# VHH binders against p49116, part 56

Target 1, 238 residues: p49116
Amino acid sequence: EGPLLSDTHVTFKLTMPSPMPEYLNVHYICESASRLLFLSMHWARSIPAFQALGQDCNTSLVRACWNELFTLGLAQCAQVMSLSTILAAIVNHLQNSIQEDKLSGDRIKQVMEHIWKLQEFCNSMAKLDIDGYEYAYLKAIVLFSPDHPGLTSTSQIEKFQEKAQMELQDYVQKTYSEDTYRLARILVRLPALRLMSSNITEELFFTGLIGNVSIDSIIPYILKMETAEYNGQITGAS

## First folded at step 5 (VHH)

Design r35 (framework vhh_7qbe_3)
Fold by ESMFold2-Fast, scan of step 5:
Structure r35 (fold): chain B 238 residues (1-238), chain A 119 residues (1-119)
Amino acid sequence: as target 1 above (238 residues)
Amino acid sequence: QLQLVESGGGLVQAGGSLRLSCTASGSDYAMGWFRQGPGKEREFVASISSSGTYTYYADSVKGRFTISRDNAKNTLYLQMNSLKSEDTAVYYCAADKWGRYLSTDYDYWGKGTRVTVSS
């Protein structure tokens, strides 16, 4: 019945905290990342197919895939966020932490490897010039993943994922008809999302917000927020 | 609102060259050049992806025109070589809001710059 996504779901506009500070700090990075996370969850909640799965399934899906959705969001919003500048600031802080013996070498290595993987992913997406429709469908493919442990309604989730894949194929074939292998080049990028640690993503982007509470633990509360509360988080309105 | 401003149009002799520029108030758009000759419909000339990695050309201009961009300056270029009288047109800069460089429908348009090729 009708397409999985509408033009409303293609629109994905991140409003950055303003003004950008002269020197990047943890508060600015955390607020920027939080706005993207809330925007991503609000996007998922707005999909009729997602709503149809029910609250418990919605919570389980987002808990399983939030890091993949967030990473796709980072790639899509890389220019708006000045992501390269944020990552450079994080790298500089880590190098200074080595010099001051504040963090273990093994931990710094893990974080640096994660940053490298994230940069490589975002660069690959930028080189492919992924458009807004393609990003919307890639996020839908990730969201409607039936292969996470503990999921119920896996047959319905799989049906929605297949619908997302078919609609992406139809879109790419029509829009990029001269580029026969574009869809294949896009889809082979997706497995890399599952290689990135959600724990390290929390460390890099959410340190000031979460404290000792994981994003996994707060997801049910975020998904239950009223629209005004979502809008407040997305825009920074008090 | 995205603003597009074209420049570089003028009068040239057949076989000559011109470079058109388009300055944008923002980046991260797929962009293209279109033209409309006297008494003709608007036609596609060339497009470029948001990164500059992919380009596409109309058959009538392949090998003669080169599209490029400088994202640091938010500027799009069209280098036109071996100009023909048939290239006489108003040239429009256009941008696609979703980043689709092979789009058949562009969302933002400049006011155009006139190119006249004399025989």
Scores: ipSAE 0.073, ipTM 0.595, lowest interface PAE 5.7, mean pLDDT 86

Design r36 (framework vhh_7qbe_3)
Fold by ESMFold2-Fast, scan of step 5:
Structure r36 (fold): chain B 238 residues (1-238), chain A 119 residues (1-119)
Amino acid sequence: as target 1 above (238 residues)
Amino acid sequence: QLQLVESGGGLVQAGGSLRLSCTASGSDYAMGWFRQGPGKEREFVASISSSGKYTYYADSVKGRFTISRDNAKNTLYLQMNSLKSEDTAVYYCAADKWGRYLSTDYDYWGKGTRVTVSS
């Protein structure tokens, strides 16, 4: 067969809400995060191998890995999002909540550990200077993970993951031929994505969702959206 | 749509130095320098990753040329030392949309700046 991903799957361009507010608020953070989530879901939907697995498997895969895809997206789009500014605002809010004794110490510890892991991940990816092709294939490796509980068709998912790994290896060896250990440095970063709680990501970035809906509950609807409906969601135009 | 504008070309004596600059209308691109001498095909000179951490040089310029960038100014540089008559060419700034500094095919190109090395 041809390659797992085409050039269109390497292109990953986030359009931020405008105008940016003078001071960051929950609405702006949620809107920015929602756009990244929708872009990530649309990216996954466009992959022929993903489509070939069928609707039920597609929904199960995305429910299992949306936080990993979202985190890779945060790292890839960190500059356009001004992610460091968003995280600083979240940390400031948490520090004020600690001082006012509004949150339990255990919860604050969990959230701060999550933010530190996220910052460490994004910084490691930036230091490695991960290119767009590498990001696309890392997202594919994460998407086609056969080891999530409750998945069916695991053998086919595993074959697509292996294809993604092989194509990434071929690319890195040819493109970065003088950096023999680059692929190993990149792949060693992936397990950290599994350490990040989807519930905490949801709390930090999606608190502004209308109707108090969970990401898990909206995934099937996002995956079934027509391209025009998807574009309407990220532009806000009726 | 990325705009690239080269500057710094001119006439220089063999053994001399010259610094080329390229100003980009955007950031986060891997960038490179290419050149085309009289009656020759366009050839690769040097490239740099979006962060500036990784650089790559053609064997003919290694040890003589240094590629660098200032991301705060969206500017790419090529410091050319120990210039030879063979370095005479039009120098082009190029950018790769996916950040691949070892790309053989770049997506965005400047119009070039001429460098003439006299003996």
Scores: ipSAE 0.013, ipTM 0.502, lowest interface PAE 7.7, mean pLDDT 85

Design r37 (framework vhh_7qbe_3)
Fold by ESMFold2-Fast, scan of step 5:
Structure r37 (fold): chain B 238 residues (1-238), chain A 119 residues (1-119)
Amino acid sequence: as target 1 above (238 residues)
Amino acid sequence: QLQLVESGGGLVQAGGSLRLSCTASGSDYAMGWFRQGPGKEREFVASISSSGGFTYYADSVKGRFTISRDNAKNTLYLQMNSLKSEDTAVYYCAADKWGRYLSTDYDYWGKGTRVTVSS
């Protein structure tokens, strides 16, 4: 009956690989992205409401929304990641691939369109100065989405999403009382997350590390990972 | 554990300018400046959002003080112009853990830097 999220769930701190290379490479980008993905999944599994849904439901929810959680994480951690520099390096690599005729024009167009959508989303969140509490509840809203196909316990998931929406509303109205339209401006950003392709996100950020496996296939293993293994992934120490 | 260290305080003549700096061990915080004059309670001066896109000022300093930040250096600044004797105080850097630049309850505090306006 308590709040959906505690103060521990508002804290979201990404530790970047160090040192940053003089020239960004696929390995550094993939390592950085993997740390953010693992941090996002660890965040989700620590929520008591999420745990209460059971392992099968937890796996299905994260498989359905990992790209939305990852994109919110990119926006939230954009400064610590130097995301603009990473995206510039990806664009440069794609432009070189065009000149070497390594990729089709149609595929490059799709990937560039995805990068522009990602930049637009992150810029919109930055302009709104979304705070840590708001990010935590936006992540909870996308995590507890009852409308993904194949889900069981959809009534319980919907109740948790409604609880997240209500607690975000209460927070925004109290904290930003003078800005009557802030909640509406924040919520209208969420539909854009579902327009971004998870397959293109995998290609841009994870190809150097996962090879022929998909993020979808590794999610069950990450969710079962012990805390020490999570810490190893998010700090990069072996 | 966030560490905040203020610098740039000193003695300055009325009508003069001074720039305060605050170095933080992290950058994902809304930050602000507070001050405490002799025999007075601590009062709000200015705040800035984590991105630097939003700023807020106490009426007593509007038009004279400018708050800014350099997130690459984890440094907060307060540019003080047209200083008055009433601006004499110990100036404190503060950070809000949730990124709320309009917060009344800041979580982390520096030890302060003294500003004396004379003449």
Scores: ipSAE 0.000, ipTM 0.350, lowest interface PAE 16.4, mean pLDDT 84

Design r38 (framework vhh_7qbe_3)
Fold by ESMFold2-Fast, scan of step 5:
Structure r38 (fold): chain B 238 residues (1-238), chain A 119 residues (1-119)
Amino acid sequence: as target 1 above (238 residues)
Amino acid sequence: QLQLVESGGGLVQAGGSLRLSCTASGSDYAMGWFRQGPGKEREFVASISSSGGHTYYADSVKGRFTISRDNAKNTLYLQMNSLKSEDTAVYYCAADKWGRYLSTDYDYWGKGTRVTVSS
């Protein structure tokens, strides 16, 4: 019994690679994104309800929603990441690539549209001044999504999602009592996360990964990592 | 381990103006101003969201005080106009670690700056 999330689940602190290079490159972007991904996975595995679903179910759940969790993390950590600077560098690189006929015009259009959707999402979240508690519960609502194909224990997942929704409502009504429509404004932002391609997210942020490894293929390994290994990944310790 | 340092307090005549500043060792916090007058409990004055897009004021200061911030400088401001003897207090800068600009329980506090309004 008790709340779905504890105080430890509200704290979400990203440590950036240091120093920042003079010119942004795929390795720095990939390292930054990897740290955010690992922080997001560590956040999810630390939730007792998530562990209670069992390893097969919780792994399938994260494989289905990692892009949504990652995008919420980008929005939450946009300032510490200097995300606008990273996205500007990616856009500049893509514009140079199309001018040199290195990428098809149709492909670059898809990628640019994804970047614009991402910028719009992050700007909308920033405008709403989403707090750390709200981000934690939005991530929980996304994590405990019962509607992904192939999931088992869907009734239990749905109960955890409803619990997250109820706890978010209670929090917003108590903390932002003067703003009657705040919860509605926050929740209508969530469907946009499902419209963003995980494949394009990988192309933008994870091209520096060694080999042709997909994020969904490494998720089971990340979720099984010891705490020390998680800490090493999110801090960049050798 | 956020550090908050207030400045700008002093003696001012009734009807006058004064601007308080608070320098923070970090950003991305919702911030506010509180005050405690002689023989009174600490009371809320104004708050501002981490982006500066949302502000909230106590009824006693609406129309007279303006809260603002410069995130590039990690500095919070309180512009106080039409000061009254009732505004005499120690003014405290506060920050909420979760970004809750309407919270009643702030996590980080400065040591305060004294404002005295004389007749």
Scores: ipSAE 0.452, ipTM 0.785, lowest interface PAE 2.5, mean pLDDT 88

Design r39 (framework vhh_7qbe_3)
Fold by ESMFold2-Fast, scan of step 5:
Parts: structure tokens; C-alpha cells; sequence
Structure r39 (fold): chain B 238 residues (1-238), chain A 119 residues (1-119)
């Protein structure tokens, strides 16, 4: 059977829109986020185990976990994205919305709590110096999560998640043999991903989507894109 | 493609100090120092994670050598104190493309800088 992931699944290279505008705007943030989302979905669909589950299961699985994959991608690509600068721009926009009384205080509180949780997650991952192999396996663990409501083929998904966990353990024990508790420190970060709302992620990063369509509705189309169409999305139109 | 260039090597008296530098064409790599003395195998000296949060030393250099980095300058440093004749070697900096700060197979290597410690 071989390993769940190959070296090709460790490589995760985000190409940012260029040049960066002098002042961040919704369109630049949305385009950057969209490229990361497309890269994340292309990463998932390239895994043979994922393909083996079939189209309907693939769609249901990604609909359930895209926010977790996206958030791991934000942490992994935080430096290339200048994520701290993007989040600062979002916070500034929110503070201006408070002054204009465009949002309720309860909603603003929820969004600010989400941003704080995202910053803490990314900071924790950065401090732990999660490597490319570890990110690939963490993404696989969240992708092959059998416990989301409404999923079918949960037994097969659980087997792939267990395989991801075993391969991560083997990798960490081999590569970081001197750091006995590293795997535990990494794994205890994962529950925080479930505390972050996919609806708030959409509001923060995808407000520039044409037609105001939900991520849930476009997932089936992204997963069915031909390689050429996909490459156009992750690099931007010519 | 990542380029690594070591500098700061030279002749120093036993008990002396020397600072090595390694300039890289990029940052966010886990990096380390290795050395190869006359008639010896290449051995690990020290490693540092991409953020600098994790640092590891070979037992032979603990308490004498300090590894550090400045990511804004894409530069890795090795401060060597209380040098011994056994520290005479060509010193190589190395980087791991996936950020593995405890790797057996580093992906990028410099050409080395020679350190000679006279008795």
C-alpha cells in the first residue's frame, strides 16, 4: 500500500498576487485567501486515499473540514502571506464599522474573538516550528476526520485518519528523537481548529467573492476542476 | 535556489574565541552547523529551528558554543568560545527545506570555512 502521503504532498507553495497594493483592500485579501483555499483543495484531491473514497464522499469531507484545512494553511503560509498585516487591516475595518454602527456589538465581539483565536493558533504553531512534513500530516488528520455530522463511509475515513496519525508518530519519533513530547505538543493544538467558525472565516477572508456565493456551494466545482483551470486560479488569470 | 556562504574562519589560539557567519539567500529554514576535522567524519555541532525557539548542541560543544540567527538579515551565527585544538575543522552551515531542525539529511550546504586552533 505504501505511505498515505508522498514527498509531493509535503510541498505546499502559495503564490501571492503581485504586486501587493500600497493599502490592503478587500479584493487583494479575497484573492490571496482564494489562492490558499484552491491550493488546499488541490492538495487534498491529489491524495490517492482521498480519491479512493469517491466523489460524493470527497465533497462531503471537504465541506466538513475546509475551515480547518484553510486555518492550517494560514498558519503554514503566515510569513509569505504577511498574515499579521492582513489581520491588522481587517481589525481596522471592523473598528471603523463599530463607529458607523453597521454591526451589532455581539457580532463584533464574535468576530474579534475569532481573530484572537486565529492569531493565537498561528503564534502557537510558529513557536513550535512545525515543519512541512508535520503540516502535511496534520492536514491529513483533519481531512480524514470521521466524526463530522452527516458523513458517509466513516469506517474507511477513520482508517485513513489512523494511518495519518501512525505515520506522523513514526516521522516525529524518527526525526525529533531527542524531543520526547513533541508529538503531544503538536496534537493538542488541533482541537482549537474546531472552535473557529467557518461562517466567520468566510466573512473575514471571502467577502470579495463574486455573487456572494458560499464556500460550501463552490467546493464541488473546485474539486472537479481540470488541472489547467486549477492552475489559473492559484496563480491568477493571465 | 538557496545559496549558503560561510565566513569568519581563521587561525585562533587555544582558549580564544571566533564568530562564524552564514549568509543565506532566504530565511524560514531550519539551519545547522556541522564540522569535519582532519581524518574525521563530518559531525553535528548545533542546530536552530526557523524561529530560533529550538536549539540543540552536540555534547562536545555545550557551554562553549552558541548558535543564533537573525532572520531579517538571513544570517546564521556560531559564537565559539574556549576553543580547543580538537575544534580544528572546516565548518559547514546547512539548511533543511522543510524546516526539520533535527534532520539527518540537510538539503542545502555551504562550501565551508576553515577554523584552525593552535595549541
Amino acid sequence: as target 1 above (238 residues)
Amino acid sequence: QLQLVESGGGLVQAGGSLRLSCTASGSDYAMGWFRQGPGKEREFVASISSSGGYIYYADSVKGRFTISRDNAKNTLYLQMNSLKSEDTAVYYCAADKWGRYLSTDYDYWGKGTRVTVSS
Scores: ipSAE 0.295, ipTM 0.721, lowest interface PAE 3.8, mean pLDDT 87

Design r4 (framework vhh_7qbe_3)
Fold by ESMFold2-Fast, scan of step 5:
Structure r4 (fold): chain B 238 residues (1-238), chain A 119 residues (1-119)
Amino acid sequence: as target 1 above (238 residues)
Amino acid sequence: QLQLVESGGGLVQAGGSLRLSCTASGFDYAMGWFRQGPGKEREFVASISSSGGYTYYADSVKGRFTISRDNAKNTLYLQMNSLKSEDTAVYYCAADKWGRYLSTDYDYWGKGTRVTVSS
């Protein structure tokens, strides 16, 4: 029937923690990242097609793709987050840890490779000047991925992904009619999201979550969270 | 709230050059220049993506005008060369909230700066 996404799904406004600390610290980074994760999950929950798949499918789907959604969110919100400054601070800390022999070389290498992949992805998206509508549809394509192991309702998920792809194509062809290969340039960026480790994303941005809880373990709770409780998490008020 | 302030307008002779500037309170937007001549409706002149990597020009100004931006200074420019009497207009700076540099329906507008080309 109607479009997969409405104009309300294009709006993606991250509210940063305030006040900003004098020095970037693990708590500020974790709170900022948590707000982005909550915003991303609330965005997914608001899509009627997503709701239609049912709670169990929704949970499995988000568990499979949260890192891809989060990374797209990092790229989209890079400027409001001052992401380049956050990543530079993390890199500086890792370089100091190498010089002071405080962390294993193999671990540092894995984390540095992840940061470089993330920087490359965000830079490529910035160079393409991906707009708000394009981000919304890219997130939808990622969300409705039928190829994750253990998913049920894969035919319906595939249908929603195809609908997202068609609507993105229609949008790009109407808005960027003079740029024949824009859609192709955008879509070839997506496979890189699956090469980035969710475990390393979790350690970089979610260090500071109490009790060593995994993002995987909290996803069902976030998805069931009432709107007021959810809004409290993204604004720092309850 | 985004504020856009144009400057650099004035009187120039046909065949001359002029550079317009637009200073913005925020600069993560796709931006463009529009103009409205005497007795005419507002028309698109040029646009530039948020990174500056993509530019687009109206056929009437291609080869004569150059749009550019300095993101460190939050400033948009329009370099106008080989000016014609037909270029006489109030020039407006505009920004698109979704980052669509090819959109003609911009969300934020400046008050305009007047350019008069004498023959």
Scores: ipSAE 0.278, ipTM 0.703, lowest interface PAE 3.7, mean pLDDT 87

Design r40 (framework vhh_7qbe_3)
Fold by ESMFold2-Fast, scan of step 5:
Structure r40 (fold): chain B 238 residues (1-238), chain A 119 residues (1-119)
Amino acid sequence: as target 1 above (238 residues)
Amino acid sequence: QLQLVESGGGLVQAGGSLRLSCTASGSDYAMGWFRQGPGKEREFVASISSSGGYTRYADSVKGRFTISRDNAKNTLYLQMNSLKSEDTAVYYCAADKWGRYLSTDYDYWGKGTRVTVSS
């Protein structure tokens, strides 16, 4: 009954810390990434179907897919974030670490491969000109993934994923009627999200977090924030 | 709220050229040009996707008008060549909040810039 997502769930507006420093630093990158993460969690929590699954299921689901949601968010917000500039700064820092023999060659290779996969993903999404409605439904497909280990209510999660897929199909066929294969081109991009390591994403974007905390450990706290707190985090204002 | 400001309108002779600009206060929007001539309804002219990878044109302007954008400057352009008296209109810049380059239902609109083509 009724659509899985409403117009309020299609709106996804990231407010960046301002001004951008002349030289990018770990604190600016971490604050920018944290704002996107908070926006993504607030987006998920606002979906009635998500809330209907219950708090324990919600936490398990988001812990399993936060990296996929975050990566879709990076692609969607790549221009406003100046993501190419952030990634270039990270690459330069990493190359300087090679010269100074501060990191193992194997680790540097893993991180560089992750950055190249991320750039390839974001470029493929930009080339397809994925719109806000499409991004909202791709995020919903990723969020309602029934195949993660340890999940309960997998049949209900699968039904919500199927509903997201059906609504995306209806939207694309009506809006892009002249582009018969658009949906297929969009959907074949999704498997690449699971090839990207959440541990490497955490190292690249969240090294400025206070203490030795993991994203998994903070997810329950983020999901419990009130709307005003979420708005404060994503806008930097109150 | 997104603000759109058009410029570049004016008086030109038939067969002439004119370039319209529209500066946006934000990015990541699919954008388009619409026009409304004297005593006519508003009509679609051209649209461009957020990346600039997709463009579409009304049949009446195909081969004469070119839509383009500079995302670093948040500026949309419409290069109008081989202008006809029928192109006389107020030209409006529009943006789709969801980035739909095939949209006909745009969410943000400028106040318009007037183009008059003399015979």
Scores: ipSAE 0.251, ipTM 0.672, lowest interface PAE 3.8, mean pLDDT 87

Design r41 (framework vhh_7qbe_3)
Fold by ESMFold2-Fast, scan of step 5:
Structure r41 (fold): chain B 238 residues (1-238), chain A 119 residues (1-119)
Amino acid sequence: as target 1 above (238 residues)
Amino acid sequence: QLQLVESGGGLVQAGGSLRLSCTASGSDYAMGWFRQGPGKEREFVASISSSGGYTKYADSVKGRFTISRDNAKNTLYLQMNSLKSEDTAVYYCAADKWGRYLSTDYDYWGKGTRVTVSS
């Protein structure tokens, strides 16, 4: 049936809001994160294997893994986003909130631990020099995870995940033939994605969302958007 | 649109050294150096991954040339030592849009910088 992903699925280009403000604020961070989230969901819905699972399965799958896809997207687009600058601004704001006693110490500790884990993940991916093909297949492995509670068609999802793993192995073995352990180094990074709280990601990056909406609640609507609406969101066209 | 601008070319004596630079309008690309000598086809010289952790060299330059990058400056370098008359060429920097440093088909190319080695 051909490869799981085509060259078009390897392309992942984030267009940032312009211009970057002199001082980062919640609206700029939220807009940037929203663009990445929309790009990630548009990427997923463009995969024929994903489409073949059907609308209900697609929604359940993305609801289960959006935080993992988003985090991989943060790592892949770290340079375009100036992610280190965004995270530094969040840390500074959080430290100021501690000094002003506006948040509980336990919550702040929890959020700081999440930021540390995110920085470690992004740094590890950068050190490994993960290329665009590798990122596309890592996202596919994460997307086609059959072990989330409540999923239907788990056998088919598992087959697509195995296909993604096999195609990634083939690519790495041929492309990085002199680095015998590269695939193992890459794959052992993935479990860390599941240890990152989607609730904390939402608090850090999506605080600017109007109407107190959750990412979970908007996923079905994003997945149903027409291609032009998707492209408008990810490119900032209006 | 990514733009690549090479500099540092010139005339150098055989056995000498020269450092080429390539300034990019963006980062997060795998990058490489290619060259085209008089009456020859364009050939691969060296490549480097997005973070600089992986490098690849053509056999003809291995041990003499060093590829490196400064991502804070969006600049790629090629340090050329023990230059030979056979190294005379126009040197081009190139970037791969997907970050594949072992790519054979690079997507973005500079206009080149000329290196002449006198013997």
Scores: ipSAE 0.208, ipTM 0.613, lowest interface PAE 3.7, mean pLDDT 86

Design r42 (framework vhh_7qbe_3)
Fold by ESMFold2-Fast, scan of step 5:
Structure r42 (fold): chain B 238 residues (1-238), chain A 119 residues (1-119)
Amino acid sequence: as target 1 above (238 residues)
Amino acid sequence: QLQLVESGGGLVQAGGSLRLSCTASGSDYAMGWFRQGPGKEREFVASISSSGGYTWYADSVKGRFTISRDNAKNTLYLQMNSLKSEDTAVYYCAADKWGRYLSTDYDYWGKGTRVTVSS
């Protein structure tokens, strides 16, 4: 009953770790990324339609799409995060790793290509001036993707995705009424999210958080986290 | 809280030009200009997206007014050319917290700057 998303689901406020270090380091980058990941998971778990799918489906769905949600979050929070500065620090670290023979040249090229794709995506979203409502619905379209391998309940997921698409269309047509092709320009950006490697995202942003485990392994834990425990992770409270 | 301060209003002759400025305490907002003439309701004039990539104009000002912004200075501009007596109004700077440059329900408003166009 009612809209897929309420106005509370449009609110997406990232709190950065403080104080800002003199020089960016792995610890600061991982803390910043983990806060965004936890904010994204909390956003997803607060949606009534998502809750209605049940725990097993919720876990499978988020395991399939977390990298897409995280990348949309990076684009949405690029300014508050100073994402360009973080990416520059990562590039500097990678170049130093080549100098010290810690990584192969082929691996460095693969990671650099990923960073360039990420920057291209974030720049395209910035140029389109995607607003908070549009980001909320794009995240919902990504979250309710019925076409990931291994998913069950695909018919219900598809219905929620279609509802998200319909509500985004209604919003864009009312808000950007004289830009007839805006919705098409926005939606055509989404396929690029699936071309970005979740393994490379883990390496770049989450090495300090996950150690020798994967994001896949911690997702069920994050989704079951109590609200107070979850809020502690978002705000950095110990 | 976001603060918006308009400047540049004044008296100008019909056919003349005037540039309004609005200084904001932040730059991640969609911003717009609205005006209220004597005995009229507040009406939309022009808006600009947070990046400056999208602009929108009321039909009454298309081709005469240009909205722009300098995000490094947190400043919004309205360049008004070919001014008409009907453009006489108090001009308000406004910002939308969700980045909706076509919104009419702006969240933050300046106190306004008066523009008088003499015949």
Scores: ipSAE 0.000, ipTM 0.320, lowest interface PAE 13.8, mean pLDDT 84

Design r43 (framework vhh_7qbe_3)
Fold by ESMFold2-Fast, scan of step 5:
Structure r43 (fold): chain B 238 residues (1-238), chain A 119 residues (1-119)
Amino acid sequence: as target 1 above (238 residues)
Amino acid sequence: QLQLVESGGGLVQAGGSLRLSCTASGSDYAMGWFRQGPGKEREFVASISSSGGYTHYADSVKGRFTISRDNAKNTLYLQMNSLKSEDTAVYYCAADKWGRYLSTDYDYWGKGTRVTVSS
């Protein structure tokens, strides 16, 4: 059989809201994050193996791993997003919330620790110079995780994950033959993604969503969106 | 669409030094230098990862050439020292769209800059 991912699935291009404002605000951050989230969902939906699992399984997988996919996307798109500037703005907002007694010190500490873990993850990926092919396969490994509670078709999901792992190994061995331990260094980064709280990610990046809507609740709708609607979300057009 | 423009080529005496530059219309690409000498096939010279953290060199230039980049200026450099007559070639800047600095199958290419080493 053919490869799990095609060259089209390796391409991952984020279009940022234009122009970047002089002073970052909640709406710009939320719009930027939403575009990355929609791009990530569209990427997953376009994979033939993913489509073959069926709608219910697709929804369950993405609900379980959207935070991991989003975090990988943040690392991959850090430069185009000016992620360091966005995180600095979030930190400044949180520090101001301490002075204004809007949130408990314990909660703010928890959120700050999450930001530091996110920065460390993105920095480690940057230091490893993870390429686009490697990112695509890391996302596939995360997406086709058979060990989330409540999943059906776990045998098929496991086969797709193993295929992703084998294709990544083959790629790294051919492309980075001089760096014997590169694959090990890359794979050891993945467990950290599961320790990051999806609730804190929502608070940091999606606080501008209308109402009190969770990402979990909108995932089924995003996965059913037509291509034009996906493109509208990732470019800011209808 | 990525545009690559090489500069810095010229005539230099054997044992001398020369620095080539390549300006890119974008960043975040793995980049490399290739060369083609008179009557020879195009060959790999050096490559650098998108951050500049990893470099790779052909055995024939290792210890004499240094590849580097300034991402703030979207500029790639090749510092060539202890030049030999066999280094005479047209030098090409190349970029890989997916950041694969060890790939020799690059996606974008400049038009080249000529280096002549006299003896």
Scores: ipSAE 0.212, ipTM 0.636, lowest interface PAE 3.9, mean pLDDT 86

